# VH-VL binders against q5qx64: the designs that were tried, part 3

Target 1, 184 residues: q5qx64
Amino acid sequence: MESESHWLWLFNTESGKLSVKLSDTDVFDTPYKPSQLVNIHFNEQMMDIEDATTFQIVSETLEAYPADKMPCAPQNAALNATAWCRFGRPQMPQSWHFQKSDISEWPLERRLCELNSGFDQGLFLILDTDDEFATCLLLSEGMQLSAIKSLRQYHVIKVTLNRLLPATVDLALSAQSNWGQQLA

## First folded at step 14 (VH-VL)

Design e5
Fold by ESMFold2, look of step 14:
Structure e5 (fold): chain C 184 residues (1-184), chain A 122 residues (1-122), chain B 107 residues (1-107)
Amino acid sequence: as target 1 above (184 residues)
Amino acid sequence: QIQLVQSGSELKKPGASVKVSCKASGYTFTDYYMQWVRQAPGQGLEWIGWINTKTGKPKYAEDFKGRFVFSLDTSVSTAYLQISSLKAEDTAVYFCARSGYRWFGKYAMDYWGQGTTVTVSS
Amino acid sequence: DIQMTQSPSFLSASVGDRVTITCRASQDISRYLAWYQQKPGQPPKLLIYAASILQSGVPDRFSGSGSGTDYTLTISSLQAEDVAVYYCQQYYSTPLTFGGGTKVEIK
């Protein structure tokens, strides 16, 4: 909340570029194309408490993992996640790029997953999940989806739950629990 | 205006069944999960479970699996809680509640029904 | 299951007083916490979600804070209409669980 109290959304109406002004000298560019964003009617706007809360949740979630296991700075992922939650356009599922898993349910508390395209396997932050779909933000630097298509870092894709794989970093932390009954 | 209107209070004998209705209005019913919570007299709140109003898939807290069954009639934007083999300990106010906004508030309960009192006595 | 421990169970204060209610989770719930107000004969009413976001229509004398396992609801200036039982609730994982409640009364 307090670390982002002075941050501004910036939107260039000609280019459709969405950015965050962090200071007079520091601007963070989001990678989202205008077609991926809702209609934005301002040139600049203060971040509100919902934006600050999103940023804090994502930052804290990723900071709980060893830094050498994260393919990005937690704050960069948090800024892009906040941008997508606020301005991202609703998506259709694109599950066909990814191999199926055995999963039919996904625990709410699992905030990371991996997806396997058959060409590449990437680490994702789960922005939203229900009993049908997960909306996933790519944390890895890039991910080849097919012979001609790649997903770039921080871009968002929606998939059915049966494409989700447990994140490798979570498997290392929960190896004992996954093989036996949960400790009470 | 978002509203959840529940069916009226019920007095039942042990072993009977009850079906509580929760009619939603003012929003797209199938876009939000419906949750069920109970409150025994003079006590706190206890989560029973939720149901995905689009798919009909329920999730129950462990203590409520079996006798407690959620169902839907999406044509009239209504969720139901049926309790079979009623016991005295089931005496409580039963609330329906809508899940909240997507993202990081999605499973908070932003709108609640007025409650249905179910009294189970011999 | 995540246990939510709420304190105090009972609180008596004067109109205009600053009131704080605390809620402790048995494990990190990453700000997935809501606060509810319940008046006698009424359903709970959502005040705050995501630990700190005020629900629409709730007076700004209510605020929430906290992270990890420790969370606080604050009423900056208690009003007569704030007499109620207040509950915290985690939605980090299922089953969803509530604190035991804090009854707030006017002296």
Scores: ipSAE 0.715, ipTM 0.878, lowest interface PAE 1.5, mean pLDDT 91
Fold by OpenDDE, look of step 15:
Structure e5 (fold): chain C 184 residues (1-184), chain A 122 residues (1-122), chain B 107 residues (1-107)
Amino acid sequence: as target 1 above (184 residues)
Amino acid sequence: QIQLVQSGSELKKPGASVKVSCKASGYTFTDYYMQWVRQAPGQGLEWIGWINTKTGKPKYAEDFKGRFVFSLDTSVSTAYLQISSLKAEDTAVYFCARSGYRWFGKYAMDYWGQGTTVTVSS
Amino acid sequence: DIQMTQSPSFLSASVGDRVTITCRASQDISRYLAWYQQKPGQPPKLLIYAASILQSGVPDRFSGSGSGTDYTLTISSLQAEDVAVYYCQQYYSTPLTFGGGTKVEIK
């Protein structure tokens, strides 16, 4: 795989696809529609250092988890996350789809969360947080929101913090660390 | 063009209060967090906390809870730090600093005020 | 709290020398690391954020690298105007914490 610095953003106006050219023979397609994107008035442009850094941070974050516990490949998630960070249209909150949690403050270091719709529970990567909202990227293959509505993998949704749940994978890691300390 | 201008030096007695101001210009005030950092004479940098300029919600380091209070006047793009019950140990230069909202750099401080010296002496 | 350990605390080098400052975090901070330069009587100035991104306006002789717990600030060719104290800072978790600083002087 070529260095991130040589990767290219590709936008096809005919197909409406945003892609990442990783090499001469490797192109990654994002699932995002033109309506979900901004500043896509180009055919191709180089990724900048911020894009590359975003990719690295997300990749490393996700690679820290056991592969068998993750519903997606870290690279794919990282590419989509990077794409959204670069081109994603700001989202309106859609908190009503999800059940409330007891969380009033979200720890900065928690980059994963889960959301429960009452129909399903999904794993999300947190792309951005403030005191009120979290912008979350779905890592699970899908998530049912209602009887007739579902989210596709890598869908980005904005919710209030009181909808966030700790990720099961994080809880497991914490438990392991505590156990290790107790045994030491 | 982006600038943070802080209020002047303060000399206070122990037990007194001080209020430091930080006026921002050259950018949308409410689009960035305002950080507060202090530096005792000859010492390193110490994070006091931040305030969300949009919501007004502050976050304090544990050691600074109680006597240190952040506030805002968004109408004049100004952040304030109030210190009550001043102690000699509070003698330091106090800085305000802007930090953005980008995911990987959200709390890096890209613009700083010139600092406000607060001296507490009997 | 995450502890940030800088080394060395003091560094003296000649103009043109390659200078390296190290910052070690007590835990993985996932590149949420910034470097600052503080000259005497001035506020800190952001040099690097996200471990390796050069802040706009900063000379390219400054560079940052690292991941996990270990990070490095490098000055490829030290200049007289680079005399300052340098600080690393993590913003992976609260409280935000700074390294102890590295004082850089010219021989």
Scores: ipSAE 0.886, ipTM 0.943, lowest interface PAE 0.5, mean pLDDT 94
Fold by OpenDDE, fold request of step 17:
Structure e5 (fold): chain C 184 residues (1-184), chain A 122 residues (1-122), chain B 107 residues (1-107)
Amino acid sequence: as target 1 above (184 residues)
Amino acid sequence: QIQLVQSGSELKKPGASVKVSCKASGYTFTDYYMQWVRQAPGQGLEWIGWINTKTGKPKYAEDFKGRFVFSLDTSVSTAYLQISSLKAEDTAVYFCARSGYRWFGKYAMDYWGQGTTVTVSS
Amino acid sequence: DIQMTQSPSFLSASVGDRVTITCRASQDISRYLAWYQQKPGQPPKLLIYAASILQSGVPDRFSGSGSGTDYTLTISSLQAEDVAVYYCQQYYSTPLTFGGGTKVEIK
């Protein structure tokens, strides 16, 4: 894999694909449609320092978790997250798909969450939060929202905070840390 | 040009109250958080909290809960910090600062007010 | 709370010298770190955010690096106008916390 400083954004107007050229032989395709993207009036452009940094932050965040507990490779998630942060179209909240939680305030340091649709529960990476909403990127391979609607991996959705659930992986890590302290 | 202009210096007695204003210009006020930081004489920076300028919801550091209150007047793009029951240890320069960038830079403070000196003395 | 340990507290160097300031967090802050410059009688000025991104308008002699718990601010060639106190700040979690500051002077 080439350094982030050499990576290129690629947009193919014919296919409508947004990709990242990682090397001469390695191209990563994002799943995002042109309708989901903005500022894509280019064929090739260099990834800038903000993009590279975003990738690093997300990658490192996800790599902190055991690989066997993650439904995706950190690199893939990070690339898609970076793509969304750069080119993602602002979204309207779609909270109605998900069950309410008891959350009134979401801790800033919690970068993962789960959402429950009543049909399925998925793991998400939180890309952005305020005191009202969270923009979440699906890490799970898929998530069923209804009998006729499903989300694909790396889909980005905005929801109110009262839909967020703590990530099971975070709860498990917290439990392990507490147990470790008791044994020490 | 983005600017944050704060109110003038204040001299107060212990037990009194003070209200510091921070007027923003050059950008959409409600698109950015306003943060408050203080600096005691000869000391470092201390985070007080922030307020969501869109919703008005504040977040305070634990040590500042109770006597410190954030408020807004969005019609004039102004944020306020009120300190009640002033103590000598509240003597400091108080700064308002805009939280700038989106995503992972959201809580970096890219523009600052000039600071307001609050002196509490008997 | 996350504690930020900044080192050194004081630094004296000559014009043109390479200057390095370090900041260590009590836990991993995942590059959610900013550096500020505060000149006497002035408010802090943002230099770097996200550990390594140079703020617009800041001279490129300033640079930031690091990950996890350890971060560094570097001035490649110290100038007279760089006399100031420098602070690191984490915004990984609330409360937001600052380092103790590094006073930089010219010999």
Scores: ipSAE 0.888, ipTM 0.943, lowest interface PAE 0.5, mean pLDDT 94
Fold by ESMFold2, fold request of step 17:
Parts: C-alpha cells; sequence; structure tokens
Structure e5 (fold): chain C 184 residues (1-184), chain A 122 residues (1-122), chain B 107 residues (1-107)
C-alpha cells in the first residue's frame, strides 16, 4: 500500500484508539493505549511529510527481506512504527526481561535485532539507537517475557545494547554473501 | 538562536598539537551528538566522527583513530577536537556540527560551527 | 565503507532554470541521505534530510527525491543566491560519507 498525503490520523476520544484512515473504506487500528501515547487533542489530522517518510523508510527496509522470513506485513509494521515515532511517549528502559549478550556496540545499519527473554526469542525493528539504548518495536506475533507476562506485536520496548542479538535473517543473508565473496 | 562558535585559526609546525573548541548555545547541549568534519583546501567534506555529549563516548572514522581525540566540557557546553603529532596533510578547515534530534534525521547535521582553519607548515 | 558518487562536479545554468544534481551510493542507504549547501567562506547548511524532508527555513524551490542507491536534489527555479557547492551525505552506516560536491554557477 502506498503512503499518500491524504492518509489521516484518527483518534477516538471515547475509546482512546489511534487509527489511520487509508481510504474511504479502509482503516488501520494501532495497538497503542492512550497511556502509551502523548496527549492527542484532535479527532482527525492529515499525515505530514515526516509521517510519510517514516512509513516509506520502514516499508522499504522490511521489503528488502524475503517475505517468508518476515513475521508480519511490512506495511503494517510501517504504519505502527510511524504512529509510535509521531505519538509514542518516551520510555524507561526495561532490560531486565532479557538475557544479556556480549554486544557493547551496535552497527548503525542494523535495523533489525532479536531479544531473548529465556522463554522466547522475538524479532524487532530498531526505531532508534544510541551508545547506551535501543528502542525496539516487536515484529513477531507475540513474545513471552516471563511465566505471566507477554509483549504484544508492534509494542515498543527500550533496552540496553547488551540485550541485542543479531537477527537470524541478517545472519542468513551474511552467510550467503560470504560464500559468494569467498569464491570470487 | 542555536549557535556553535569555534575557536580561532591556528598556525602550527609538524609534530605539534592543536585543540579546537566548539561552544554551543541556544539548546540543551547533552541532548544532541556533536560531529566533526574536515575540509582540506579546495576539497570536499570528510567525516571525522562524533561524540555522544551525554555519555562522552566517541566514534571515529578509521583514518582518524589515534591522533584525533574528542572531548567535552558539559559545564560550559563545549566540545573539543584535539589533534596530536600534526602533519602537513592535517591542514584543513575543521567544523563542528550538531546531529539532528531523533528518528530518521538523527545523524544529519542541522547546525554547523563557522569552522577553524588549522595550518601545518614548517 | 559506502562510497557516494555525485554528479555533475560542475554545473552552469541561468537564473530560472531547473537544476538537478544526482548522488549514487555504492549500496542501498534506505533514504538515510542529507543534502548540504556550502557558499564560499561559509560552513555547510543542511537543506534536506531523509532524502526528501526540507529543513526548516529552506526555500521550497529545493526538493529531494530518490530511494535505494539513487538520489536527486532539484532546484526548481535557480536563483542568484543559490550559487554554491552542494554535497550529499549518507548516514545509513558509519563512517558517514559525503559525495564529492557539485559546484553550481550562474551562466
Amino acid sequence: as target 1 above (184 residues)
Amino acid sequence: QIQLVQSGSELKKPGASVKVSCKASGYTFTDYYMQWVRQAPGQGLEWIGWINTKTGKPKYAEDFKGRFVFSLDTSVSTAYLQISSLKAEDTAVYFCARSGYRWFGKYAMDYWGQGTTVTVSS
Amino acid sequence: DIQMTQSPSFLSASVGDRVTITCRASQDISRYLAWYQQKPGQPPKLLIYAASILQSGVPDRFSGSGSGTDYTLTISSLQAEDVAVYYCQQYYSTPLTFGGGTKVEIK
């Protein structure tokens, strides 16, 4: 689905639901609760050029991977990523759910990662990194964090870099490239 | 009102050191990375690296590791570039530049210092 | 390292002309691209980031487009004050790298 400047943010003040009107008959609901979002004072607002650009970057990033390797439609992840970048509240880190890795640096170009709770391992889109933290959006359908807690698809969590693992899909692509390069 | 003001030009001999300052004003210094860019006479732009102004952790391009050292004094909102063991090929204009705020513009350089000319000759 | 190849290196055009400058990356940079303008004796100035987003305060005759490896800066109607060297820059991965520049002059 193409992003267009006529896409509209919709906010239902009674339910607290943030949605995107894609066409007269097509509305996409985001999963975020009002407590996760900044104050929203409109019922309807046009997407701006930054929103459209965010959608395009995330869509294209995920579309570069084989479709059978992605646990979600790239366009759905892109709509939710755009919503979070625009309306998500700043988060406190919640690294304690995840096992530590040996990683102290994360390459800027790695836009995907995996996190391991000890119960489950999920694929995430990285929305932002610095030298201390990563802000990660869950692409997998769900991820068990503990015996009684789960993280839902497209929900966002902030973690220290030493929780990040290389994504399996990136490792598979690197292995194919190395084989070709070694033979060249 | 966002400004980056750099220290004045320097004339140095090979083997000396120089320390270029970049004083920020009009914004919260520790909220934005500071980047450093070199421009040799008549040449294009070359990225030296950046420093996280909150943590002090630097990242350098490979060709600049060793002799080029970033530092900070957050109490006066100032970033520094120190170049040791100066060589003639270090002759250039050195710019500081602020990284963008967040998301997909974070590492574009939205505000620049006026540049500091460092000339290395014997 | 990602190499940025910018063309042309020099461009002469009349006031009012449409000017295009291209920038090619050695690999897909996913729209993580900025354009800068540098006038003689001045520092660079950010024009466009994320390939297509105009920086605040930049005239709307400037626009950016592209995806993947190929990107374009367009000046829809060249003005006398647009005489400068223009640089592209990728920030998809470190090290950050610039194109070689395009010098734009009035004919």
Scores: ipSAE 0.678, ipTM 0.870, lowest interface PAE 1.6, mean pLDDT 91

Design e5
Fold by OpenDDE, fold request of step 17:
Structure e5 (fold): chain C 184 residues (1-184), chain A 122 residues (1-122), chain B 107 residues (1-107)
Amino acid sequence: as target 1 above (184 residues)
Amino acid sequence: QIQLVQSGSELKKPGASVKVSCKASGYTFTDYYMQWVRQAPGQGLEWIGWINTKTGKPKYAEDFKGRFVFSLDTSVSTAYLQISSLKAEDTAVYFCARSGYRWFGKYAMDYWGQGTTVTVSS
Amino acid sequence: DIQMTQSPSFLSASVGDRVTITCRASQDISRYLAWYQQKPGQPPKLLIYAASILQSGVPDRFSGSGSGTDYTLTISSLQAEDVAVYYCQQYYSTPLTFGGGTKVEIK
């Protein structure tokens, strides 16, 4: 894969697609609709260092987890996350789709979470948090919110912190660490 | 232009209280966290905590819980740090600083106040 | 808490020299790192955030690199006005923590 510095943002006004040109032969399409995006008044523009860095941060974050436990390729998630960070429209909270958790505070270092709709539970990448809300990118291959509504992979949703659940993969890693200490 | 202007130097005795102000201008005050950092004479930087300027919810480093209290007056875009029961070891320059960016730069501090010297001496 | 170990504590170099300051975190901080410059009698100034992104208005002779636990601030060509104390800071987790600082002087 070519360096991030050579990647291009592509926006097709006809199709409404936001894409990343990774090489002459490799174009990555984001799933985001024009209505979900801002500052898309361009045909093509180079990714800047901020985009590249965002990609690296997300990619490295996800690559730290066992591949077999992740529902997506880190690169794809990172590209979509980068796209959202650059062009994503601020979201209104949609917490009502999800079951409440006992969490009132969310540690900064916890970059993954799960949300439970009562119909399904999905793994999310946290793009941003404060003391009230979390902006989350769906990593799971879809998530049922209701009998008639589903989220597609890489959908971004904003929720209150009291909807966040610890990611199963993080719990597993913690358990492994504790086990290692007990054996030492 | 973005500016953070802090209140003037303070000389206090042990056991007294001090309230440092940080007035922000040039941006929407409630869109950015306000950080507080102190620096003892000849020492490095130490993070005290932050306050969400929108909600007023503070986050303190463990060592600063209790005597250090963040507050806001959003009507004048001002953040406050109050230190009670002052000790000699509280002698330092206290800085307010705005969080700079969204996402992965959210807690980097892009604009700083000029600092407020608080001297605690008998 | 994440400890940030900064080295060297003191650095003396000539104008035009390449200067490198390192910061090591006690754990992986995933590039959630900032670099600050503090001149005498002044507040810190943000130079780099997210490990490698140059803050607007900062000369491009400053650059940041690194990942995981190890990070570097580089001044490609040291200038007289660069005399200052430099700090790294992690914002991966709370509490936010700073390195011990590196005092840079000109010979």
Scores: ipSAE 0.888, ipTM 0.943, lowest interface PAE 0.5, mean pLDDT 94
Fold by OpenDDE, look of step 14:
Structure e5 (fold): chain C 184 residues (1-184), chain A 122 residues (1-122), chain B 107 residues (1-107)
Amino acid sequence: as target 1 above (184 residues)
Amino acid sequence: QIQLVQSGSELKKPGASVKVSCKASGYTFTDYYMQWVRQAPGQGLEWIGWINTKTGKPKYAEDFKGRFVFSLDTSVSTAYLQISSLKAEDTAVYFCARSGYRWFGKYAMDYWGQGTTVTVSS
Amino acid sequence: DIQMTQSPSFLSASVGDRVTITCRASQDISRYLAWYQQKPGQPPKLLIYAASILQSGVPDRFSGSGSGTDYTLTISSLQAEDVAVYYCQQYYSTPLTFGGGTKVEIK
């Protein structure tokens, strides 16, 4: 993979696709529709250092987890996350799709969460949080919200904090750490 | 131009209270968290906490819970830090600071007030 | 809490010298690190955020690098106006914590 500093944002006005040109032969397509994007006034634009840094941070975050426990490739998730952070349209909260959790405060260090719709449970990457809301990117291949509605992988949704569940993968890692400490 | 202007120096006795103000200008006050940091004489920086300027919800470092209270007056884009039951150890320069805007820089502090010196002496 | 160990505590160098300050976190902070410059009688000034992004208006002689637990602030060519105390700060988790600071002086 070429350095992020040479990557290009590509927007095709005809197809409405936002892509990242990683190399002369490698182009990554994001799943986002034009209606989900803002500040796109280019056909081609160099990725800036902030975008590159976002990609690195997300990639490193996701790579810290066992690959067999992750429903997506870290690179793909990171590219989509970067795209959303750069061009994603701010979302209105849609908390009603999800069951409430007992969480009122979310630790900053928890970058992953799960949401339960009552129909399905999905793994999400948290793209932004405050004391009220979380903007989450679906990492799971899909998630059923209702009998007639489903989310696709990398869909971004905003929810109240009281809908967030700890990610199973994080719980597992914590358990391992505690066990290691007990044995030491 | 983005500016944070804090209230003037304070001299207080132990047990008294002080309220430091931080007036923001040049940006939308409610779009950014306001951070509070103090610095004792000749010492390093210490994070006190932050306040969500939209909701008014504060977060305090554990050592500052109880006597330190954040508040807002959004009508004048001003954040406040109140310290009650002042102790000699509270002698420091207190800074307000705005957080960044992007996810990976959200809690980096990009603009700072000039600081408010609070001296607690008998 | 995440402890930030900054070194050295004091640094004296000549104008034009390359200066390096290091900051080590007690755990992986995933590049959620900022560097600040504080001159006497002034508030801190943000230099670098996200470990390596230069804040707008900061001279390009300043640079940040690092990942995981280890981070570095570099001044490629020290200038007289760079005399200050420098702090690293993690914002990976609360409470936000600062390094102990590095006082940089000119010989």
Scores: ipSAE 0.872, ipTM 0.938, lowest interface PAE 0.6, mean pLDDT 94
Fold by ESMFold2, fold request of step 17:
Structure e5 (fold): chain C 184 residues (1-184), chain A 122 residues (1-122), chain B 107 residues (1-107)
Amino acid sequence: as target 1 above (184 residues)
Amino acid sequence: QIQLVQSGSELKKPGASVKVSCKASGYTFTDYYMQWVRQAPGQGLEWIGWINTKTGKPKYAEDFKGRFVFSLDTSVSTAYLQISSLKAEDTAVYFCARSGYRWFGKYAMDYWGQGTTVTVSS
Amino acid sequence: DIQMTQSPSFLSASVGDRVTITCRASQDISRYLAWYQQKPGQPPKLLIYAASILQSGVPDRFSGSGSGTDYTLTISSLQAEDVAVYYCQQYYSTPLTFGGGTKVEIK
């Protein structure tokens, strides 16, 4: 992996396409539509230290999980998370798509969650949380929300905490720890 | 200019109560959590907890549950820390501090009040 | 609870020296770390958040680095006005916890 300090944001002001130039031959396209992004007034801009830090935090968070338990490459999620944190338009909560849980408080250190629409259950990265809401980036390849609506991978949705479920991958790791304690 | 202005120093007897105020200006009060931090004489910093200024929901560190109560008056952009049944060990400087705005700096404390000294002695 | 251990607890250096303060967390805190400066008679002031991001208005002689459990605050060229106690603080999980502080003095 190359240092992200050389990566460039690319923005086509006519099409509204946001991308990251990783090298002379490699450009990463983000999936976000212009309506989902704030106004961007450059064609090309260096990533700053805040962007690099976001990328590193997300990459390291996801790399701590077994690769066969993640539905995406950690670097792809990290690039999209970095793009959203810097350029994403504020979201209104869209909790009505998801079934309620008994959760009333969410530990800060839990950076993954799952949401259940009644049609599908997807794995999400939590980008931001407080005592009311979580801003969640879809890691699963897609998630049906209703008979006619789906959420695409890496798209972001904001929900109240009582929609969050513990991520299955976190429950499995906790179970492995309990088994390790019981192995003797 | 963002400012947090705290109420003046307090001299109290054991068993009394004190209420420290923290008035915010220069920003939208309800967009940021307010945190409270204690510093005993000659000691380091100790997190007491925070309050969501939009919802009024507090969170306390375990050692501060009970006698320490956060409250708000949103109409005057003011947060309060009330300490009941004061003990000598409560002698300290009490700071209010604003949480950061969002993402990966959200719970760092970006602006601090000047501190309120509470002295508890017989 | 996550324990934060700072070293050294005390440091004296000359104006112009490079100063390094370290902070170790009892578990991985994933760069959710802040550094504060507290000058005598003043409240703490945020210098760095997210381990490496400089707060607005802080001189660029201050920098932060680290990941996992080990983090460092560096002052590239110590100035007389940098006499203070420096604290690290994790905000990875509640309760939020501070290091014990590092008192920096001028020789």
Scores: ipSAE 0.721, ipTM 0.883, lowest interface PAE 1.4, mean pLDDT 91
Fold by ESMFold2, fold request of step 17:
Structure e5 (fold): chain C 184 residues (1-184), chain A 122 residues (1-122), chain B 107 residues (1-107)
Amino acid sequence: as target 1 above (184 residues)
Amino acid sequence: QIQLVQSGSELKKPGASVKVSCKASGYTFTDYYMQWVRQAPGQGLEWIGWINTKTGKPKYAEDFKGRFVFSLDTSVSTAYLQISSLKAEDTAVYFCARSGYRWFGKYAMDYWGQGTTVTVSS
Amino acid sequence: DIQMTQSPSFLSASVGDRVTITCRASQDISRYLAWYQQKPGQPPKLLIYAASILQSGVPDRFSGSGSGTDYTLTISSLQAEDVAVYYCQQYYSTPLTFGGGTKVEIK
């Protein structure tokens, strides 16, 4: 992906806006506020190979799903995931927004999950997981967390593993494979 | 700068136990999982498992459940592999290796100990 | 369990040659792949992670590529110090698994 290696990070020092210059005519704005980002000391900087690789992994992961089952363009999620992985501030868990599950361990290969606030249930990309926590980027267009609080698309939240639910898109694909095996 | 220093080689008889140590330096020990890998003489690499150095929770490959036990002493930044009821088939070099930090490189093994040779013979 | 198949098992090449080693996973591993170099009597050394990212301190004659099930390590100009066994390893799912290794020698 040599084209991605020529993309530029842009940071507006007045507004604190982080963007990606994709071409002379195409600029992608990330939704993150300055308070969510580490201190950024440049106005322009080339994406490095690690940024390009993050973009490729996320794009390819989401492109493996049928487009009508995804609530976002894979490339938009990949750009925001790359921005967060590079510039996102470390987070404390905010599990209290979400209902508990019986999960104590999460398989590495499950890169998607859902969280249920009791008000709404959203689809998330898992950016990081260990035996205690998952860092999740919202793929759904928005998610109500409480009577007065919502999580916006592409925003990131950290939760304990016992809040994770299997993604319905993964459950549906597993069910289709079982049917396909029985028929074929 | 970052170093993993393992305990010295061991010569054991079948049925004995061995405890291999892996002392880390140059980084925050509890921020990175420690992994263990085996290499039998003339053979390739085989993953034994890992341990979360913050929580002490281990994960073992199926063939290593039972006799292989990971433990930690975080006060001295040291991980341990204990093998009980040693068999001749356990003869190998045992490596500790640090997991990567975050994101999509987290479980690649970026720094390795020098290896500890365990020889089990009558 | 994900099986990793390396090819070839060994090769012999001259200094300056381009060397290519392949690794095939039994299922899609989404670029969660590392390459290691192990010189005789030494521990493995990480060369590449995430299929294509060069570990710091690794010479740029090493490169990695691939996606899905098929991955490649390339040495653009083989040097005498590159005599080693090379291993691929997936970390897409547990258990983590290695390829069988490729022994590279100077002709």
Scores: ipSAE 0.719, ipTM 0.883, lowest interface PAE 1.5, mean pLDDT 91

